VH-VL binders against Large ribosomal subunit protein uL10m (mRpL10). Designs and how they scored, part 181

Target 1, 224 residues: Large ribosomal subunit protein uL10m (mRpL10), of Drosophila melanogaster (Fruit fly) (q9vpl3)
Amino acid sequence: RGKINIQRPKAPHYERARVVAVTQPKYPELPKAKSCFKTRAERTQQQQENPYNEIIAREVRNWLDHSRLVAFFHLSSITADDIFRVRVQLHKQNLHLKSYGSKIIEQAVKNTRYEAIVPLFHSNHCIVFSPDPEKTAALLRIVRRVPQMVLLGGIVEETMLSRNQLVAYAQMPGLHAVQAQLVQTLSQAPGHLIQQLQAHQNSFVQVLDVHAKNQMNEETPKST
Key: E = the ipSAE of ESMFold2; O = the ipSAE of OpenDDE; V2 = 0.75 times the mean of E and O plus 0.25 times the DockQ between their complexes.

## First folded at step 11 (VH-VL)

Design gd21 (from gd8 with heavy chain L103H; framework fv_imvotamab_arm2; at its last look DockQ between E and O 0.28; V2 from the best seeds 0.00; counts 0 for: pae E 7.2 > 2)
Fold by ESMFold2, look of step 11:
Structure gd21 (fold): chain C 224 residues (1-224), chain A 118 residues (1-118), chain B 112 residues (1-112)
Amino acid sequence: as target 1 above (224 residues)
Amino acid sequence: EVQLVQSGAEVKKPGESLKISCKGSGYSFTKYWIGWVRQMPGKGLEWMGIIYPSDSYTRYSPSFQGQVTISADKSITTAYLQWSSLKASDTAMYYCARHWGDHSFDYWGQGTLVTVSS
Amino acid sequence: DIVMTQTPLSSPVTLGQPASISCRSSQSLVHSDGDTYLSWLQQRPGQPPRLLIYDISNRFSGVPDRFSGSGAGTDFTLKISRVEAEDVGVYYCMQHTHYPWTFGGGTKVEIK
């Protein structure tokens, strides 16, 4: 296959100075009255700026295409030092924190099934990408200490998940973990075993309901 | 295994046209950028431009705008660098390289030596 | 265009000793997405360049841990903790934060 995207999972140097100016007031707009006859320099600048946004949008689409976990956050005011510390923690878990302008996100998801995410980016935001969907729990643990990052929802294995669904996904044990827990309870007395099986049975049904609903949401055809 | 295989060395005269190639394999060709880098004899590296093969969107360094044409044929997973009229100053080693996200140019071709002499 | 200035131009080093290469950019390399896209490349004699370090300090796959990168804003450093014979070559910093993408002038590492 020609679809191999290898990212280095570990950062060798956790100290990187990164500056994120999250809460800056918008600059006043320039007056709209401008001549239709543009100079050569102005035409060249407009040409370059337009293709530049398109290049960044393609990079965002590339991240979306290669990430099995994508999480969307609202981002409130945060210092450059604090966001840097968060970014370093996330990188240790192969979680990549990015932010982009809303126009760039619109371009990146144009003509994809992800167009529905655009309204999430009308306010200040950030996105976390990862090839490892099992890192969802680690992501939520790290972000729990960062009140400036408010989870809005995500994409796991190409399925759109709401905030609550993503949190529920992060709490699902792996098959081996579920089997190990079951083996532990089977070594107990029969009465305790019945109690534990009933609890796991209800949890298992709930997990299947979440997966079935997510699958149904992806496969539901749009009506006219 | 990701590979970029370039066409062989070229010896040309001023005024001739030339098209050199870079064939990518072992990855999804249309999901990554291909860039071209020039290395003049005894000198450093110069970025010439980049192409996104999915739709052939291309950006050139200002120093090379109008001097070369970058193109791609995604059906054969190949990118191209082309001159319509070579100059002696085009004598250099030319590399193609794949670009993705924060990895920079992560895989490089072996280079194509272009010699332009009277 | 962002000018990338490397020092020293040449770094003769005794085997097993450290080497340090500096790269300074004419403008901040902090991208609008919050990352700094500063990379280090190695070009061994007669070979194409290869990626060593991306995002200032992240080693690419297969790069030995004797290579490390550091820096911020406009000032960046590549260090080789113990130079080996196979480390001979020219090292380039590169920025891909701003278009057009630009390289440093190179630093030749050689064994004395």
Scores: ipSAE 0.046, ipTM 0.538, lowest interface PAE 7.2, mean pLDDT 76
Fold by OpenDDE, look of step 11:
Structure gd21 (fold): chain C 224 residues (1-224), chain A 118 residues (1-118), chain B 112 residues (1-112)
Amino acid sequence: as target 1 above (224 residues)
Amino acid sequence: EVQLVQSGAEVKKPGESLKISCKGSGYSFTKYWIGWVRQMPGKGLEWMGIIYPSDSYTRYSPSFQGQVTISADKSITTAYLQWSSLKASDTAMYYCARHWGDHSFDYWGQGTLVTVSS
Amino acid sequence: DIVMTQTPLSSPVTLGQPASISCRSSQSLVHSDGDTYLSWLQQRPGQPPRLLIYDISNRFSGVPDRFSGSGAGTDFTLKISRVEAEDVGVYYCMQHTHYPWTFGGGTKVEIK
């Protein structure tokens, strides 16, 4: 049992490091000299509220409301051609691959039970929608062949699931309906109010945890 | 079963106001768009506009902007199309239809025939 | 506005023979989300329109397999492999990628 060197803790795995970095309270750093390089976040903020964004946001909401299966993926160094190929494959299975900007997603899920997914969209991401939760296995089969697509989590029957839970769900043929009912029943259980009040925070933590655990993509550039 | 049931045929005179209805059932009314489509006698289909019943967000075709009003009452799962002043040229069949993402207009009402004659 | 042009205007077909309808858009129908929102509708005489195909090639529930859709960008095709008597009517393509949404002019399928 290697002595945990308390004085020089081994740098956490890069995925954990990212989670820690995101969860660390950003204390307002003293106004360091505004480096001329606008952070990606600043660039995204300057994207002028295009009236069109509101329309797209409603479309996103519509997708979320009608989909019984929603899966969130991180895209790592994927080419347009690769995306196209995956899209075609998914389309054949009546799976709909969509990509939206973070601002659009934020607007779409604002004040909804899905608000916790917003942090997932700070990088390149895509969403797969399906009206059929039984397509989860098909989805996973297709995505397994695409290492650039990293499953972060999903929503099945209006319930947010971790990557592991989605995988487990896909492995249970014929029980999907029962599972969905169970999840629905559990989600409607007395305490829903407390869960709603805490749902955002809890979901956020869960999403972060899933993000940290699931970024096992070998091709994720080692942040040197 | 998803159903859209429209109000009955209307016979009106020019200058009269009219409000026709489309009632949705068998699905969550607030989660789907409702569109209105005009079909003049012997002619093709024309998109008029759509409404999202949840928040009553509405979009119109430029050709129909200001000519009609689309509204919805989510409490009774009903969408409406209304004219303040009918014209003879408004004589047509009017369809309501449910819309969602890739599925387009997947369910249609039976249509409401509006006849405007002097 | 996006103009949807359908050809032919009329398609007389013998029972059991194939039919093909073309729809061309004045602009690309690829949405910013990467998908193409093109659908095909069937309107039988005296009936409301019915959805046949959505997203270029997906058959809607209850639609027979003799109907198929294909295409990309600005060119789209609806095919009926074997025309049946019940297939008589007017067929419309519709784009809902860009506002305002627009329909094609329609193609009348008739039995010879």
Scores: ipSAE 0.033, ipTM 0.527, lowest interface PAE 5.7, mean pLDDT 82
ESMFold2 (binder alone), look of step 11: mean pLDDT 94; pTM 0.956

Design ge1 (from gb45 with light chain V29I G31T; framework fv_anetumab; at its last look DockQ between E and O 0.20; V2 from the best seeds 0.00; counts 0 for: pae O 2.9 > 2, unsure alone 74.9 < 75, placed apart)
Fold by OpenDDE, look of step 11:
Structure ge1 (fold): chain C 224 residues (1-224), chain A 119 residues (1-119), chain B 111 residues (1-111)
Amino acid sequence: as target 1 above (224 residues)
Amino acid sequence: QVELVQSGAEVKKPGESLKISCKGSGYSFTDYWIGWVRQAPGKGLEWMGQIYPGDSDTRYSPSFQGQVTISADKSISTAYLQWSSLKASDTAMYYCATSFLYWGEFDYWGQGTLVTVSS
Amino acid sequence: DIALTQPASVSGSPGQSITISCTGTSSDIGTYNYVSWYQQHPGKAPKLMIYDVSNRPSGVSNRFSGSKSGNTASLTISGLQAEDEADYYCSSYDSYSTPYVFGGGTKLTVL
């Protein structure tokens, strides 16, 4: 009775081997993380072939028109999985990450107030849209964690901002906070003014009193 | 001011069920992830999972998947961590925490809930 | 399971500068700037000290700084003070299934 070689189990009978081979879950090779972001070349090619370019351009325009925050990013080599992760994070904050071809962008913004953004789209890029400009800080905080995303600039409240300006904007207290501060400052201003005015008056009175006392002391004849 | 207040310490026996709570205040409860972190006695921090109360999106650590249930009641700004059957190994301090961002690091922490499971 | 590796303990004298390392993989620290550092005193909840590798929350001392090189993040505490004695944990983002992971923690002793 031949020692069952436990180290090299005899190949199952041909029929069983066939069943096992067929029933082996072909784990789909995890699609090699094809960069969801098609190379510029791929995007350009796809845009040329896509009969729906006009529809997509309308979509872009719609996003631009309804967004109070728009941020433009250069994309370096990034995987689909990475993009998905970032997208989910952004989505939770009502930030919408989109990528469009340069031709589509050009078509979308032609003869519009957004035409100035066209030069930003000469490389791999993505756009983040939001209806809420207050999310600028959140956006920047998220994307700074992603080295593959480089901020180029943005549009906030219909104003084109450079990268630096956008960063500065994100650091500013919210409009309401600023307004509150302003109101507080203004409310304190009269009190301070009164105090300052009173301080000067009091000082003046003190000086006068000292002067008066000195004069009285000089007029008191030394009764020898 | 942002504050997370957790339920009080619990002493339980193995096999018992438990639900602890974390109530958030001073911020929009639905806009931020709230996470649970376990710390066994003398051990490190372990991320268990988190929930986004706005849509109830819940994420678990693989180590805790199926072991606990994270939930939230946005109407009362409260997150929950629950066990169907406690084990002695569940003895730990449990922290809830939230981020300044919708997703990210934990900026604000509860005071912790000590759970002791002993026979 | 992605594990962040920290030294078990670090020590320093008052006034010195110490560094705590946190080593991950190319899929976490190596790829993303999601590294955070937490300070935990005995019997207290953790406190966020650094986020996004090198940023300090409001109220955190400028003595605390963070950096990253390759797959290793570092927390540096300058001008070490007695109050800095605590456990320090690094954390990072990993994946959708495990979006957050903590390091094993480092006990800092001020001598």
Scores: ipSAE 0.077, ipTM 0.637, lowest interface PAE 2.9, mean pLDDT 82
Fold by ESMFold2, look of step 11:
Structure ge1 (fold): chain C 224 residues (1-224), chain A 119 residues (1-119), chain B 111 residues (1-111)
Amino acid sequence: as target 1 above (224 residues)
Amino acid sequence: QVELVQSGAEVKKPGESLKISCKGSGYSFTDYWIGWVRQAPGKGLEWMGQIYPGDSDTRYSPSFQGQVTISADKSISTAYLQWSSLKASDTAMYYCATSFLYWGEFDYWGQGTLVTVSS
Amino acid sequence: DIALTQPASVSGSPGQSITISCTGTSSDIGTYNYVSWYQQHPGKAPKLMIYDVSNRPSGVSNRFSGSKSGNTASLTISGLQAEDEADYYCSSYDSYSTPYVFGGGTKLTVL
């Protein structure tokens, strides 16, 4: 069929939030647990303070649903100039760097299959979205110069991967080369084949490590 | 498999224009920065600037801003370095280079184009 | 603006270990891990030997290593061989004013 048409979410939330902040400053929500009874005006104010969060949360849900690669990072202090340079470099590779408030992320993943990612957002964070899971290697190469972004893990093709699994995924040779090696392994004698299929998981990691080293030694981009 | 092939040596007079080329093959030309590096006879390397062919984002060293034009034609996978009016001090070897490490760590280089500008 | 200072020349005998220094005129090298090293033989294009201070690209001999201490980066060549005789350039990234700058170069002579 060719290219799958994945819709890109609307403009980044910070531009819309800046416009609203100029005209209608957001107030920090104070806990109302001190008073267990709220007036109708308090409930209306609390609801009206939340509508921008819900709009932005919907954008995050769209990104999560339409991205085949999602990577989560812890984010340390970084200047506006540095994060802008990183965002530009990532964008050139169809990698979309976003930073949202933790409340917005929690709202976005509530009652979705992505609820398991909520603990990752208890600290400063950012997220990279892409429709292109083959761009995982490019992502890791670009962020190697950004010590402020520390990889926590990600989602590739709807599968949650730890940090080490995502790094291993990025180092894998092309899918065709992995399939060819698997076919060679399965064509062994029946007894040897059974033992290889029962081999400990670290044997598969060794095979992946060898292929990752060969890919890095080539010093060329993967064919497109 | 990756190859950067530059145009041939040039002998020019001061005041003439010149456009030299660098053709990339064996990789996705639009996905990587391609840079230009100058080396005057007996001197060191100087980064002149770079272009991202996918969107034509172009960056220049302050020493070369306004002195040269860097461009690319992604339909033929070719980058260019251009002078509107050559000076004798433009006599140098000019290299194009690309980086698969994304930040200008130039791990692939063209063969160089010698430009000689003399009366 | 960052300026990178290298010695003009360094020499050593075959089998020795030599080090080429690259010092910034500011603390920029000490803050960032963006130093690269290039080797250039006469009449040939430069070759990337080290990136990000200490990383070796594939196909570069393990006799070449890089390090950083304070505002000085170093390229070390162990087991010096005749073919190592070349010019060596460090480079660094300045995130604001000069994205890339090369040092003046060091001529390595193998005695």
Scores: ipSAE 0.422, ipTM 0.718, lowest interface PAE 2.8, mean pLDDT 76
ESMFold2 (binder alone), look of step 11: mean pLDDT 88; pTM 0.917

Design ge2 (from ge1 with light chain Y100F; framework fv_anetumab; at its last look DockQ between E and O 0.01; V2 from the best seeds 0.00; counts 0 for: pae E 10.4 > 2, unsure alone 73.9 < 75, placed apart)
Fold by OpenDDE, look of step 11:
Structure ge2 (fold): chain C 224 residues (1-224), chain A 119 residues (1-119), chain B 111 residues (1-111)
Amino acid sequence: as target 1 above (224 residues)
Amino acid sequence: QVELVQSGAEVKKPGESLKISCKGSGYSFTDYWIGWVRQAPGKGLEWMGQIYPGDSDTRYSPSFQGQVTISADKSISTAYLQWSSLKASDTAMYYCATSFLYWGEFDYWGQGTLVTVSS
Amino acid sequence: DIALTQPASVSGSPGQSITISCTGTSSDIGTYNYVSWYQQHPGKAPKLMIYDVSNRPSGVSNRFSGSKSGNTASLTISGLQAEDEADYYCSSYDSYSTPFVFGGGTKLTVL
């Protein structure tokens, strides 16, 4: 009885091989993760052919008008899977990752207060929208793990900010925290002032007292 | 200040049910993931799962899938870890922790809940 | 199950620099910069020391630094102090099914 060669299992009988071949789950070749973000060229081409450009432009405008936080990113080559992961992560923070063609953006922001953003869209880009400006820190924290996303700038509370300004903004304590701090500082200010004022007065009194004592000592005749 | 306060130590018998809690304060409870980490005596940290209280999206480690239930009550900013039937092997320290990201780091940790399961 | 591999123990003298390694695979540490490091003293909850391979949270000493090469992340502690004696755990992202994984931990002893 021939030693079952465990290393080279005999090819199953032709019929079994056929069944196995047919029943082998053709794992669909994971579609080569075509970057969900079409290349600039592909996007440009698609935009030229898309009769829905106006609809998309309206969508963009709607996002801009309803967002209190808008961040613009340069997007380098990134896989669809990575984009999906980032999108999910951002979504959990009520951050919405979108990508639009430059022409669509131009159409969307034409004759609006957002027209200044058009130059940012000459390269491959994506936009993150949020109704909550407090999510700026969250956004930056998430995207720092994504080297393919380079922050260019953004809009917070209707104010256009540079990259550095956005970073600074994210580092600031929340408005309420700042207000609380201010109130605390202001509440302490009178106490400090009083202390300082009293300190000077006390010092002055001490100096006067020393002077008075010295004068009294000089007036005491040495009763020899 | 962000704080996670966990329920007290538990001593249980095998087969008993248990639900421990983690209450968050000082932050928006619904905006961050809260995870559970097991640490058996003298052993390392094990991620069990996490929940996003905002929408109750819950993720489990394969090792803990079906073994425990993670839940949250956002109205009282509390997350829960529960067992339907405890085993001796469930004896461990259980930590809750907040994660700013879906994956990555846990920024803030509870003090831990010691669960002892003995016959 | 993707396991992050750490040395069981590392030791150093005060003032020295020590490094703890965390080895994963190309699907986790090799691909992503999601490595974190935690310090745990006996009887205490873990503390985040490093995130995203090399970033320090506020309040963490600059003596702690992180790096990555290939599939291996490293925690370096410079100017070793007695207070640094603790267990250290690395963590990383793996997949959607197992989005978070800890290493086995390293016991650091200060001699």
Scores: ipSAE 0.049, ipTM 0.616, lowest interface PAE 4.0, mean pLDDT 82
Fold by ESMFold2, look of step 11:
Structure ge2 (fold): chain C 224 residues (1-224), chain A 119 residues (1-119), chain B 111 residues (1-111)
Amino acid sequence: as target 1 above (224 residues)
Amino acid sequence: QVELVQSGAEVKKPGESLKISCKGSGYSFTDYWIGWVRQAPGKGLEWMGQIYPGDSDTRYSPSFQGQVTISADKSISTAYLQWSSLKASDTAMYYCATSFLYWGEFDYWGQGTLVTVSS
Amino acid sequence: DIALTQPASVSGSPGQSITISCTGTSSDIGTYNYVSWYQQHPGKAPKLMIYDVSNRPSGVSNRFSGSKSGNTASLTISGLQAEDEADYYCSSYDSYSTPFVFGGGTKLTVL
């Protein structure tokens, strides 16, 4: 069993991959003869491309300005069906998967604190945006089953986090949970408060260390 | 080739039940949202709801919640729109559409099913 | 309850640029709402022209462009042609908190 016709991509059936990746192409133009004589079509194309890039750059700025969680991924080869399944699962958690050209990202973050992210977009990539930083755990749970998406790092509450810091953030108890633990500690006998806080701090450090180690093993972008 | 083929036109009386269908082909039916859009004669488009057949996650417009049932049979790649009791105001063209992009961005549409409800 | 407001009609001459607006509240057209535009010729099913505010599906002319500012999305058609005469609908949605909705539609007449 195994019909080659079914496994071989047919242009109409795999048009979906093109639609998913309709973001601006990144292919450089061929070097032209050293002449300034352009055709009318080339002149018109250049004018049209410039206004469109600004529109898309404004879209990226809007997402960055209104997202409390931004996660950056390296994206290896993935089928259109697989990426759509991932996108649907992410959408169900208010997580929005996007991809933009590196020049558009550069234009969008120019003169902002996020200018340092531009090098992340020189390879094949995708970005996840969300207004809900508490959805970081759901994000990592979903992409854990998607080896084609490799976490590079992120931004939480306007703070840049490394891969390991983002993983650790996702595994912390909620602030209300730690506040409830503090109230319970204060209700207990005096003299235990420092030990309870130190135990939570030590546990947090241990969780960060374990996740940092695991993430370093998984975040080698060119290893098996 | 992605194709959505809807069941044929229906002429019904008020109070009758109806189930119309939309068969999808040329893609993985369980991986994409499929939705229903109503267009009354001479009127605009109205989103009724949609279903993700892979897990049966179903979303309804507030205007249609409890008025219709959206379902899917993934074994035959078919989505359904059902009324338990039709009203004259249900006379409309009904489109199914699928979303290969994001939630609810319908890039492929069926041919439409005309439903006429009159006494 | 939730409504996207479009002008009932818009007209333009061949070669001109026209813009169709779609206005809602921040819950209808906000940062996390996906805005789409559909074209419908008489007797035909709708066709997706713009998705996610500004993206064109494969096979849609670059004469069509979309944008959003505040709570207003816009569809702009440059170089207006006779075949652009149709009804145009905007739509908006988010993942699960704001209902998907169509605007009332705009009839574009090419003079």
Scores: ipSAE 0.006, ipTM 0.484, lowest interface PAE 10.4, mean pLDDT 74
ESMFold2 (binder alone), look of step 11: mean pLDDT 88; pTM 0.915

